# VH-VL binders against q9umr5, part 148

Target 1, 268 residues: q9umr5
Amino acid sequence: SYKPVIVVHGLFDSSYSFRHLLEYINETHPGTVVTVLDLFDGRESLRPLWEQVQGFREAVVPIMAKAPQGVHLICYSQGGLVCRALLSVMDDHNVDSFISLSSPQMGQYGDTDYLKWLFPTSMRSNLYRICYSPWGQEFSICNYWHDPHHDDLYLNASSFLALINGERDHPNATVWRKNFLRVGHLVLIGGPDDGVITPWQSSFFGFYDANETVLEMEEQLVYLRDSFGLKTLLARGAIVRCPMAGISHTAWHSNRTLYETCIEPWLS
Key: E = the ipSAE of ESMFold2; O = the ipSAE of OpenDDE; V2 = 0.75 times the mean of E and O plus 0.25 times the DockQ between their complexes.

## First folded at step 7 (VH-VL)

Design v26 (framework fv_mavrilimumab; at its last look DockQ between E and O 0.02; V2 from the best seeds 0.00; counts 0 for: pae E 15.4 > 2, placed apart)
Fold by ESMFold2, look of step 7:
Structure v26 (fold): chain C 268 residues (1-268), chain A 122 residues (1-122), chain B 111 residues (1-111)
Amino acid sequence: as target 1 above (268 residues)
Amino acid sequence: QVQLVQSGAEVKKPGASVKVSCKVSGYTLTSLSIHWVRQAPGKGLEWMGGFDPYDGETVYAQRFQGRVTMTEDTSTDTAYMELSSLRSEDTAVYYCATGPYEILTGWYFDLWGQGTMVTVSS
Amino acid sequence: QSVLTQPPSVSGAPGQRVTISCTGSSSNIGAGYYVHWYQQLPGTAPKLLIYANSNRPSGVPDRFSGSKSGTSASLAITGLQAEDEADYYCQSYDSSLSGWVFGGGTKLTVL
């Protein structure tokens, strides 16, 4: 009776991380077929996001083909950007609920232990020198790095985020928007105590202006121009915002209250 | 490229302890999730425990909790498994294992050490 | 101790197809956890054959395949060869034990 669920993990992550989420789904929606895509695990999650999108696309096609009534996506952290790109590039996706679980949808501008591990001599104020270079764009983190103080470099150098946001002209922008708009619901989940996604409002398509003041989704140019369909989805009543305080970045998929409040209602 | 090389065979008396080492070459231990699996002669594989990077802690199989300690020395890229209060049923080959070269998470075991025979003779 | 049940042995003639079952429960395979498969030749460490239900690592021929349905998984070997004679183990996670579990193993005999 329930649609299959496809889970896409984040940076330095693997399918094991979702064991609690799997248990919650089994308890509340018995019989649901859940597939946690075990691709680009751990260090492979640093591969360019377009490469990951291609690999995940190949993995989801047979699952979607066997479920003509549709599937749900639960996409965590960096995985939410992979999933949004999937929805744009797939002419034939049948996703009902796209559940974005603390994903940096408008990009990332924050120092984290992950960034210190990868780029130990860098801080957020100077990481643009690495990320907005051809060599930097070979790393997934840099594919969605969004420095609000170097917007001209972002717009020119981003090989991923600026494209899927429709912030830079490209020949597929109209088709990608049409494909993305076939999703049934966009469920945005995140919160102020995440500790990694910076600003945390990126999970809700909010982001910094040049003064590091957070502008909410409805104040973003990509929303106002409806560049990839956010304004259309909101007007359709298809965007669900489910913020929750008190949850750290690694705990989003292991919190029962979060699951019951923000995820379960959308797993029809 | 990446290789797990274990310490040599051990013969122990009941009640003693054994410490098996697993040296990583071609990669750094700080990026590894080393797990330990044993196999008694003529028997199947038994997971003993390993580092879980999601929880940030070493997780031990319930039946070994209190008898096993798994540690890592990042300066020498060596993992250790120590089993105490040895019994005759602890006679087994002990393997260290981890995921593929580029995905060292320990969820499935693509890379295995050669095994260390531990014999507990009473 | 095996929460994953495998037949103790299976046999086949060269060129035939054989299958090895791995039966779990709602606390492991039925909860959605992946199944992995290993081959162990006599006197050697195990070798990964199949990961995440159906994926083959490089160097594993396509005559080895894996599948999962409900609370069970299956390893299929087509075009059976003498070198396939080995022990085969399935693996998954079990939430009731809070740990990784292996099946009891299946000895494949090539007749």
Scores: ipSAE 0.005, ipTM 0.431, lowest interface PAE 15.4, mean pLDDT 86
Fold by OpenDDE, look of step 7:
Order: sequence, then structure tokens, then C-alpha cells
Structure v26 (fold): chain C 268 residues (1-268), chain A 122 residues (1-122), chain B 111 residues (1-111)
Amino acid sequence: as target 1 above (268 residues)
Amino acid sequence: QVQLVQSGAEVKKPGASVKVSCKVSGYTLTSLSIHWVRQAPGKGLEWMGGFDPYDGETVYAQRFQGRVTMTEDTSTDTAYMELSSLRSEDTAVYYCATGPYEILTGWYFDLWGQGTMVTVSS
Amino acid sequence: QSVLTQPPSVSGAPGQRVTISCTGSSSNIGAGYYVHWYQQLPGTAPKLLIYANSNRPSGVPDRFSGSKSGTSASLAITGLQAEDEADYYCQSYDSSLSGWVFGGGTKLTVL
């Protein structure tokens, strides 16, 4: 039998958003138990990510307990960060494949229409004033806002991304790294035509330097220092990078070609 | 698998009210956001209202504000649309619809009810 | 009178290419909101044809394509078939109206 699949949605999503993914899984892997977690839907997805992590943890624990052979995680957009944090705080998870589906794994610093919709009176260049404030960190979007021009503020004020990245020292960094390294495979999916994740390379742990030059994963301090296990995972062949062009952000979970190429191989 | 099943055709007098139901199956209503779209005979589609996930409330098209009420009964997985002070121009097929939501994408509707014909005549 | 303007009708012979335009403004398509397209066969409910400007749902042939530029969007149908005879509607969000809006619809006749 196939391992159960747990799906974690993104910003403003619900379980209904993943009905096509469920269809694909059922067609290609009949009998697979797929659970799309219907938590923190809609506006509730703006709640602090640590709150979401706790809620999702409570939901996945019983699923994992009933699946001694292991489970797969498919985590979309913001959900990818939730899942990474989940795997960091759980010392007993049994995740075989962690599929990060167009997630801002190294954070977001976009000035897209998406940002303008959320913050109509702010630009990415001044969003740090909001996001790195105490009240700003009460919103999920700000929990992974990563301003390359205000690294000091990011490192000191980010209550989520800086911690799960091990960029700011904290007493759980070693344990979280150990926990995250329990994953069998880390499957990173994203692409240049996403239009929302900015830079799109963030889905592959790439990100801007101080000059807004995009550096790849291997050039990031979190990799070089192996702060949460990326270097170790890569060394053991546990990281899979699956870039795909021609896919907008809203289509990653519904595109059949993407599923067959980047998701399906890791569900068996 | 997922279906929206609407109530039957209605014939109403001007000034009356009509309440159309939309029952959800295959998913729970709490997992969906139901919108309503009408279409007068031989005319185009007109959005009436639906849920705004950002505001966390039901939003009505300005044209219908004060005259339309959208409600839900989660115990029966049924959504309702009530239109009051009916006039002949309200004669139309009324659809309930749902779909996924994304920022900027907003709502697009890949699941529709079969439609409910409402005729307003004296 | 619709917020989004479509031609009332278009026609083409089988095998031809036809395009349906959807013209908006700075408060909807021009503001960056996505455009969706629906096909409505006679006597049926609308069916989602294109979502998010250019994506096809499962089951929609690749001869249907969508694009967006500036304040306008376009639906293109190649290899026109008799079964394509239907009404087509574009949809987007309008910030000035704080609501979703449809185009006036386009009747496609296959000659």
C-alpha cells in the first residue's frame, strides 16, 4: 500500500483548492489516503505561523501514529514554511517525502501585485517598518518577510523564519536541525513564472544578497553553516530540485504535468 | 463528486421575496464559499455576492445591497439566497457557484449549481 | 454596459482561429487582477474554461488559450469545432465596485 499523503495549504486556501491534486493522486496511486488539512483557512491563514504550526501538529500527529511506514507531506506556498517548521519541532515525525510546492523557503521580498493587494499603501522597500514591528509579526506574511537591506532587523525581529533557519541563535537550533534531518527527501518545486514568490528562487532556498543579486542555495549562510541541515541533506542526496517554467503561482497544485514530473515520483 | 444542487423553479409576484437554496454534497459547506450569479433570459452573467475571505464576511454587489441576503445552514450543508422586493427585471436563472480563491485571482467558479429559474410576473 | 467589454458575437468556420477580447480598465484588469473565462453551452450552466489569465482546467483542450495584457484579456480558440458554438464570458475583480464582474458575453457561431 501507498503511504498516506498529508496536504497543507497556502494563504487564503481551503481543502477544496486541492481537489485536482487529490484526483491525480487517486488516479496514479489508487488507495492512497490523502488528507488535506482544513485548518487556518481563508483569513485565518494570516495568523502567526507558530500558531499554525501548533494547530497543524495536532492534526498530523494522529495521522503519523496510524502510519508506521511513514507519510508524505505536500505543502503549498506558505504551507511549505509551516511544514518545515513542523518537521523541525517534531522529534518523532516519520515523513518520507517533504514536497515543498512553490514555497518561499528563504522568505519573501516581493513588490508584486500580490504585495500591493495585502499592503496597498506600502512598498517592499518600506515594509520592514511594519513587518519587523511587534504587531507586524502577528501576521503570517511578516513571519517570513526577509528584507535583504535590513538584515539586522530581520535577524532580530523575525519571530519565525530567522529561527527555523537557525540564522538567529536559539537554544533549540541543534534539536530542530536533528529533527528536520529525519526527513527522507526534501523535494523543492518552483519556477520563474510563478509571479508571487519573490524571488522565485526562494522556493529553492535561493535569495537576494544586499545588492539584490539572487544567490543559490549553496551560497547561503544557512547552507554553508548547515544551520538547519540543508548541507547535510544535499550531501546524502536527499534534496531534489524540480524547477518548472510556465506555471503561475495559483496552478502549482492543479497542473497535471507538474504533478507527473515533480510530485508523483515521490509518492511511492 | 462535488455537486451543488439548487431548489426548483419559482414564480413570484412583484414585491414578493424569493429564497433559493443550494445544497452541497461531496464537501462540507464549511470548506466552501458559495457565491451567487444570475442570468436574465438572453442576457449575461451577473455576480450578486459571496464570501470575502480577507474581510471574513459576505459581500454583496452594490446593485443588490439592501435587497439580497445570503445565509448558510452548516447542519444541512445548504446555502441560501433571498431576494426581496422582486421586480420583473429580477426574472432570471439564479446560480450558486464555488471555486478556489487566491489573492488577485479572487474567486473563479469551477463548480456550479444547475440553476434556478425565478419568474417575476404580475 | 458591463464593466468588462466583450464583442457581442464572433464567428468562424471549422478549423479556423477565433479570438474573443475582454476589455477592462485600471480598476480591474489594469489593476493586476486575474481574468477568468467561462464557456456556456445553450441551456446549461457556465463552465470554467480558463483561470488566472492562461491556465486550463483539466479536460479543457489546448486549442483554448488565454492571455492578458494591460487592461485587456483575450481568449483564443484554434481549430474551431462545431461543439465550440457557445457563449463565452470573461470575469475579473473590480476594486471600484468591490466585487467580481463579468463581461457582457460573446456568442460564438461556428459557420
Scores: ipSAE 0.204, ipTM 0.712, lowest interface PAE 2.8, mean pLDDT 93
ESMFold2 (binder alone), look of step 7: mean pLDDT 89; pTM 0.921

## First folded at step 8 (VH-VL)

Design i1 (framework fv_nofazinlimab)
Fold by ESMFold2-Fast, scan of step 8:
Structure i1 (fold): chain C 268 residues (1-268), chain A 122 residues (1-122), chain B 112 residues (1-112)
Amino acid sequence: as target 1 above (268 residues)
Amino acid sequence: QVQLVQSGAEVKKPGSSVKVSCKASGGTFTSYAISWVRQAPGQGLEYLGYIIPIFGTANYNEKFKGRVTITADKSTSTAYMELSSLRSEDTAVYYCARVDYDEFGSYGMDVWGQGTMVTVSS
Amino acid sequence: DVVMTQSPLSLPVTLGQPASISCRSSQSLVYSDGNTYLNWFQQRPGQSPRRLIYKVSDRDSGVPDRFSGSGSGTDFTLKISRVEAEDVGVYYCMQGTHWPYTFGQGTKLEIK
């Protein structure tokens, strides 16, 4: 009776991370068929996002075909970007709720606690040199690295995010927008205590300007131009914003209060 | 200025593995990528893969996928290329090379190591 | 994979005369940023390759101005205006636009 749920994990992640999420769904929506996709796990999550999109598309097609009433997507962190592209490239998707769980929808720019631990000096100001090249664009992190001080390089070199956000033109842009607009609900989740996604408002299509001041979704050119349908979705009443404080990046899929508040209401 | 120094020549039996090192000095190790290229005797250049040390992961040419592993140790500024299940046709000079950068991105291999001869024989 | 085809493969030249090497790619090498990631390398006998040219026509530091690169899209040329004795070696073109990155077969430049 409940629509099937497809889960797409994030960077350096695997299906094991969602064991608590599956428990919550089973408690509140017993009988729901939940498929956590075991593709691009661990270090394979660093493969180019377009490669990941192709692999996840092949896995998702038969699930959607067997569910004529529709499916829900829960897409965590980097997985939210994979799901953005899936919804754009599939001209036959039947997704009702797309639940984006702390995903850097406008990109990433910052030294998180994780990156600071790995690297003694701040890496954020210098990553653009590697990322905005063909070499860097073969890695998922660079596909959504968005340096606000080198926005011209981001716009010209990003092989993924700038294209799916309609920030740079693409021959398929009109079709991608039409496909994305078929989604029933775009549920955006994130919060200030995430500690990884920088700025955290990227999960809500906000992002830094050249002075590192965050501009919210409605002030973004992507929204104002309606490049892939955000303005249309908002006017349709299809965008849900669910910010929550006190949740760290690795806890979004394992916090019961978050689940009950932001996820559960959108699983029909 | 950046220099790349590779480990010494190796002679290996078929079916074994070899691990070649490439130690970087000068500059910031995490600010660039390290490529691995090989050259069989009297033959041309063949691209194996590269690593971006800051991400801790590598991209491999499909021809070598499953046999080649490229890693980096940031604490010693050293990149490694390990090739397993060695065959006689893997006999080659193996080079590491830095992918250069400027304010507009990365452009390809500007600084090369001296090369490491790997001979695979019975 | 992008196929890189060089011609000629053997290039005997007289000292002081010009030389040119052609490189053709099976696909356009223009990246979305407008740059063309076509490189030229020189390999002297017994030495590591040395990059001469990057982005079609930009000379690396220390490379003599008698070396020049030109071309666009799929057709590229390396020219040496006056061949010197130290130019003996094998020259390779390489594309860095499309993964996996690929080299031409090499052109052996020899003094006749």
Scores: ipSAE 0.659, ipTM 0.853, lowest interface PAE 1.8, mean pLDDT 91

Design i10 (framework fv_nofazinlimab)
Fold by ESMFold2-Fast, scan of step 8:
Structure i10 (fold): chain C 268 residues (1-268), chain A 122 residues (1-122), chain B 112 residues (1-112)
Amino acid sequence: as target 1 above (268 residues)
Amino acid sequence: QVQLVQSGAEVKKPGSSVKVSCKASGGTFSSYTISWVRQAPGQGLEYLGYIIPIFGTANYNEKFKGRVTITADKSTSTAYMELSSLRSEDTAVYYCARVDYDEFGSYGMDVWGQGTMVTVSS
Amino acid sequence: DVVMTQSPLSLPVTLGQPASISCRSSQSLVYSDGNTYLNWFQQRPGQSPRRLIYKVSDRDSGVPDRFSGSGSGTDFTLKISRVEAEDVGVYYCMQGTHWPYTFGQGTKLEIK
């Protein structure tokens, strides 16, 4: 009776991180078939996002085919970007709820506690030199690095995020928009105490301008132009915003109150 | 001035592994991208892979099918290339090289190590 | 993989005369940022490669202005306006646009 749920993990993560989420789903929606995809685990999560999209696509096709009534996606952190691309490249997906769990939907710009072992002090302002090159774009982190002080380099060099956001032209953009718009609900979750996703409003399609002032989704050019369907989704009532304070980046999938408030209502 | 200094020549048996080091001096090691390139005697250049030390992980040429591992140690400013299951065809000079890094991006290898001869013989 | 083809592979040149090396790629080397990641390297006998040119035509610091690079898309040229004795060695083109990065076969420049 309940639609199957597919879970896509984040950076340096694996299926084990979701054991509490699985317990919550089993308690509130007993009998739900939940598949946590064991692809690109640990350091393999640094592989280019388009490579990850292809691998996850191959894994989700048979699951969707066996569930003609539809499926739900729960996509955590970097995994939310993988899921956005999946929804765009799959012309026959049957996703009802796409639950984006603290994902940098407009990109990342900032030092992070979770990534401090990767980012030496002061690299925030200089990472664009590495990321916006062919060498850097072979790593997932650089695929969604969005330096607001070098927006021209981001727009031209990003091999992933700028394309799926419709910020740069792509031959498939019209088809990608049509496919993405097939989703039933886009459930956006995030909060100010995340400590990793910077700015945290990136989880809600907000982002920095050139002065590092956060502009919300409705002020973004991609929303105003409806480049990949956000304005259309909002107009049809398909976007759900569920911000919650007090939750750190690694706790989104293990907080019961968050689950009950933001996730449970969308798991038909 | 950035300088890359590699470990000394190695003679290895078929089926064994070799680990070559590349120590960087000058500049900021965390800002480097370190490439590994090899050259068989009298032959051309072949790209094995590269590491961005700040990310702690590497990208590998598929031709080496899980035989090559590239690592970096920030505390010693040293990159390593390990090649396993050695064959006679792996006899080559192995070079490390830094990818340039300026205000506008990274374009290719501007500083090279002196090379390390690896001979695979029975 | 992108195939890089150099011609000629052997280039005998008289001292003081110009020399020209061609490099062709099997795919366009223009990256999405509008840059072309085509490099030229010189390898003197017994030495490590030395980059002469990056981004098709930009010379590295310390490289004499008698070396120049040109080209676009899939067709590239390295020119030496006046060959000096120290120029003896093997010259390689390399593309850094498409992973895995690849080199041409090398052109051996010799004084005749």
Scores: ipSAE 0.722, ipTM 0.879, lowest interface PAE 1.4, mean pLDDT 91

Design i11 (framework fv_nofazinlimab)
Fold by ESMFold2-Fast, scan of step 8:
Structure i11 (fold): chain C 268 residues (1-268), chain A 122 residues (1-122), chain B 112 residues (1-112)
Amino acid sequence: as target 1 above (268 residues)
Amino acid sequence: QVQLVQSGAEVKKPGSSVKVSCKASGGTFSSYSISWVRQAPGQGLEYLGYIIPIFGTANYNEKFKGRVTITADKSTSTAYMELSSLRSEDTAVYYCARVDYDEFGSYGMDVWGQGTMVTVSS
Amino acid sequence: DVVMTQSPLSLPVTLGQPASISCRSSQSLVYSDGNTYLNWFQQRPGQSPRRLIYKVSDRDSGVPDRFSGSGSGTDFTLKISRVEAEDVGVYYCMQGTHWPYTFGQGTKLEIK
């Protein structure tokens, strides 16, 4: 009786990360069919996001087809951007709740200790040199790197985020907006103690201005222009904001209180 | 001034694998990308893939169907290209090359290694 | 994949005369940032390739000013205003806009 749930993981991640989430869902909504997609796992998560969108699209189509009542998406970290694009490119998706679990929806600008496991030297101020090139844009991290000090380069070179946010014109923008607006609920989750997503308000469509002052969603040109439907969704009452302090980046999918407060209510 | 020095020539049997090294000196190794390009005798240049060492992973040309693996060891400033399931048509000079950057992004391969001849014969 | 077509494939020139090599791409090489990632390489006999030109027309340091690049979109040209003996070799155009990156077939420049 519960709608199926599709889970999309994040950067350097796999289905194993969601064992607690699946346990919580089974406890509160027994009988829910949960599919954690085993695509682009580990280092394959660095593949270009448009390639990942195509692969995940192929995987979700048969699941959606078998569930005429609709499905829910739970999309973690980088996976939330994959799900943003899925909702835009699919003319016929039947997603009720899109649950974005600490995803950098306006992009990433920060040298976090989590990423320093891979990059011991701070690269924040210089990563734009690599990312805003055809070479860099073949890596997922660069697809959502958003340097507020080089916004012109981000706007022009981003092959993914600037396009799905409607920050740069695209022939498909009107269709992508129409498709995205089919979603029942946009549930945004994140918090100040995440430690990876920088600024953490990116999970709520906030982001740095040129002085690194965070501007919230309603102050963003993306929202004001209604580029992909945020203003329309908010007016419809379809956007849910669920910030929670005290949760680190790798704990969003394994915290029971977070699940009960922010996720469980949206899994009809 | 950046220099790229490659390992010596290899002679391999069909079905084996080869691993070519490319050691960088000068500059900051993690601040640039390393490309791998090959050239069969008397033929043109063919792009195999490249690695951005700071990401720890590489992008590969689909033509090589998962036979090529590119890695980097930041502690030794060395990039590697390993090609498996070798065939006679893999006989070529293999080059590594640096992808340069400036304030406006990267532009392509500005410094090249000396090349490594890989011969595949029975 | 983007196909890069060079002409001529063989270019015999008289010492001191100009030479011109054309390169055509199967699709536009203009990236979304407004830059065109079209490079020209020279390969002298027995040597590694050397980049002469990047971004269509920017000359690498140490490259003589007799070499110049021009073009836009899909049509590009490398010109040598005064061919010298040291210019003998194979010249390749290369696009870095669309993955996988691809090279032209090469143009062999010879002194006649």
Scores: ipSAE 0.571, ipTM 0.813, lowest interface PAE 2.2, mean pLDDT 90

Design i12 (framework fv_nofazinlimab)
Fold by ESMFold2-Fast, scan of step 8:
Structure i12 (fold): chain C 268 residues (1-268), chain A 122 residues (1-122), chain B 112 residues (1-112)
Amino acid sequence: as target 1 above (268 residues)
Amino acid sequence: QVQLVQSGAEVKKPGSSVKVSCKASGGTFSSYGISWVRQAPGQGLEYLGYIIPIFGTANYNEKFKGRVTITADKSTSTAYMELSSLRSEDTAVYYCARVDYDEFGSYGMDVWGQGTMVTVSS
Amino acid sequence: DVVMTQSPLSLPVTLGQPASISCRSSQSLVYSDGNTYLNWFQQRPGQSPRRLIYKVSDRDSGVPDRFSGSGSGTDFTLKISRVEAEDVGVYYCMQGTHWPYTFGQGTKLEIK
């Protein structure tokens, strides 16, 4: 019947946040085995993303092995970046649909309501000083901090996002691209009322230029160079874009209309 | 100018825990990190971990994971290092030091506390 | 973990003469940003360590110009052009490029 679903949470989050999502899946696809991974919960979500990727990798291997027909990933917020890396580092993943739920795929640059609890409002312009160092790169937030006014520092110091996006060369880039391209569908979800992901178009591989003007995916060098396979996936008809207004960051996994429109169709 | 002042010397029994404080004055506490380093009598320096207060979490050397906890209180500009399950080999001077940042990254440990002697004895 | 090896471990020097301490890392200390996070610390008897040099060759504020750092990749040197009585102590190199951060075993400088 239905392929198993693996759920990966976001920053300062846990499996409990997905109770409504699980109800929706059970209603529309009864019998689906859904596993919400209880790793790197709460404060542990600040651990370096490569450490999180290793931990989640160990957890997903037995699930994928038991599902020869394939699995689906639903990855929320920061969790979407973990899933990007999982798809690249796993030579044998059998993921059909990768559903990215409001994840900063091209990075984050903004003092959002969520981050204001951690940062003064002026921290947005100064966070590059902390993040683009060996010390800062030991924290997940810094792994995808992308200051458009210091793009050279981002490209040179990012230990995670710049590498996963192919924005800086890596010895494993060719293998990572080949692995990522095995995904059946890349479903991108996000919207202008999120309030946390800045710019919100980062969820769709758009991002700020040096003037803070958003350039969409097709204008990004990552896409034009096909660095990890976005252009190939789009040409194959494998990229789905599902923007929705009126949804705040913590509501993506608990909105029925969002589920029915953007998620349900991709859970075979 | 930043100054770091640590709590006084402690004598502890094996199996107990110790919590050392490091109070910062001058500068903006949240704009830098605090590292913890120890030195056994007559020996070299060993890195325990560090905290970046603005993130509210710390990074630990694997040798001490499970035994060391580093925290920070922005309201009092104070960082803490707690070490549990004390052994005689934990006898050392424990130092806090500032991790500063500039336009091109952090320099690391430009200002040090005076040190806190922790003796674990019978 | 990156191993930091200092040489010599004991350095007796005549007052006013130059002194040189070598530090070798088990792997390159060049970070992806092009910076090399190699530091030198001085610890005088009974005192806290004091940073002398950061990023291989940059001198901290208040550190006399007789102290200089040089090197690249895996091989680094701290030089004192003319040793003064106040320079007695133990000198440590330290890498901040690869977690966990590690120190050399220390070089004891003493006046002879």
Scores: ipSAE 0.664, ipTM 0.850, lowest interface PAE 1.6, mean pLDDT 90

Design i13 (framework fv_nofazinlimab)
Fold by ESMFold2-Fast, scan of step 8:
Structure i13 (fold): chain C 268 residues (1-268), chain A 122 residues (1-122), chain B 112 residues (1-112)
Amino acid sequence: as target 1 above (268 residues)
Amino acid sequence: QVQLVQSGAEVKKPGSSVKVSCKASGGTFSSYVISWVRQAPGQGLEYLGYIIPIFGTANYNEKFKGRVTITADKSTSTAYMELSSLRSEDTAVYYCARVDYDEFGSYGMDVWGQGTMVTVSS
Amino acid sequence: DVVMTQSPLSLPVTLGQPASISCRSSQSLVYSDGNTYLNWFQQRPGQSPRRLIYKVSDRDSGVPDRFSGSGSGTDFTLKISRVEAEDVGVYYCMQGTHWPYTFGQGTKLEIK
């Protein structure tokens, strides 16, 4: 009776990370069909986000087709950006709740211990040199690297995030906006103790200005121009903001209080 | 200023593997993108893949995916290209090359190694 | 994959005369940043390739001003205003806009 749930993992992640989330869903919504997509696992999560979107699209189509009453998406970390693009490129998606679990919706600018295997030494100020090139844009991390001190390079070179956010024009922008607006609820989750997503307000469409002062969603041009429908969704009452302190990046999918507060109410 | 020095020529049997090294000197190795390109005798250039050492991972041309592995050791400023299941058609000079960068971006391969001849014969 | 087509493949020229090599791509090489990642390389016999031109028309340091690059979109040209004996070799265009990156088949420049 409950709508199926599709789970999309994050960077260097796999379906195994969601075992606790599945337990919580089974306890509160017994009988829910939960599919954790086992694509682009581990180092494959570094593949370009448009490639990941294509692969995940092929996997979600049959699930959505079997659920005429709709489905829910739970998309963790980098996976939240994949889900943003899925909702824009699919003319016929039937997503009710899109639950974005600590995802860098306006991008990432910060060195973190989570990326220790890739960046043993802090490279925050110099990563733009590599990321804003065709070579760098073949890696998912660079697709959402958003250096606030080189915003012009981000806007011009980003092959993914700047386009999906409507920060740079695209021929498909009108269709992408129409498709995204079909979503029932946009549930945004994140918090100050995440330790990976920098700034953490990126999970709520806030981001740094050139002085590294965070401007919230309503101050962003993306929102003010209604580039992909955030202002329309907010006016419709379809955006839910659920910030929670005390949760580290790898704990969002295994914290019971977070599940009960931010996720459970949106699983019909 | 920046220089790339490759390992010496190799002669291999079909079905074996070869690992070519590319040592960088001058400049900051971790800031590079290192490309691998090959050239069969008397033929044109073919792109195998590249590594961004700071990401610790590589991107491969689909034609070679599953047979080529590109790695980097930041402590020795050395990139490696390993090609397995060698065939006679893999006989070529293998080049490493550094992708340049400045304050505005990265444009292409500006510094090349001297090349390593890999001969595959029975 | 983007196909890069060079013409001519064999280019005999007289010393002191101009030479021109064409390179055509199967799709536009303009990246979203407004840059076109079209490079030209020279390979002298027995040597590694040497980049002459990047971003269609920017000349590498140490490359003589007799070499110039031009073009836009899908059509590009490398021009040598006055061919010298040292210019003998094979010239390759290369696109770095679309993965996988691809080279033209090469143009062999020979003195008549």
Scores: ipSAE 0.674, ipTM 0.857, lowest interface PAE 1.6, mean pLDDT 90

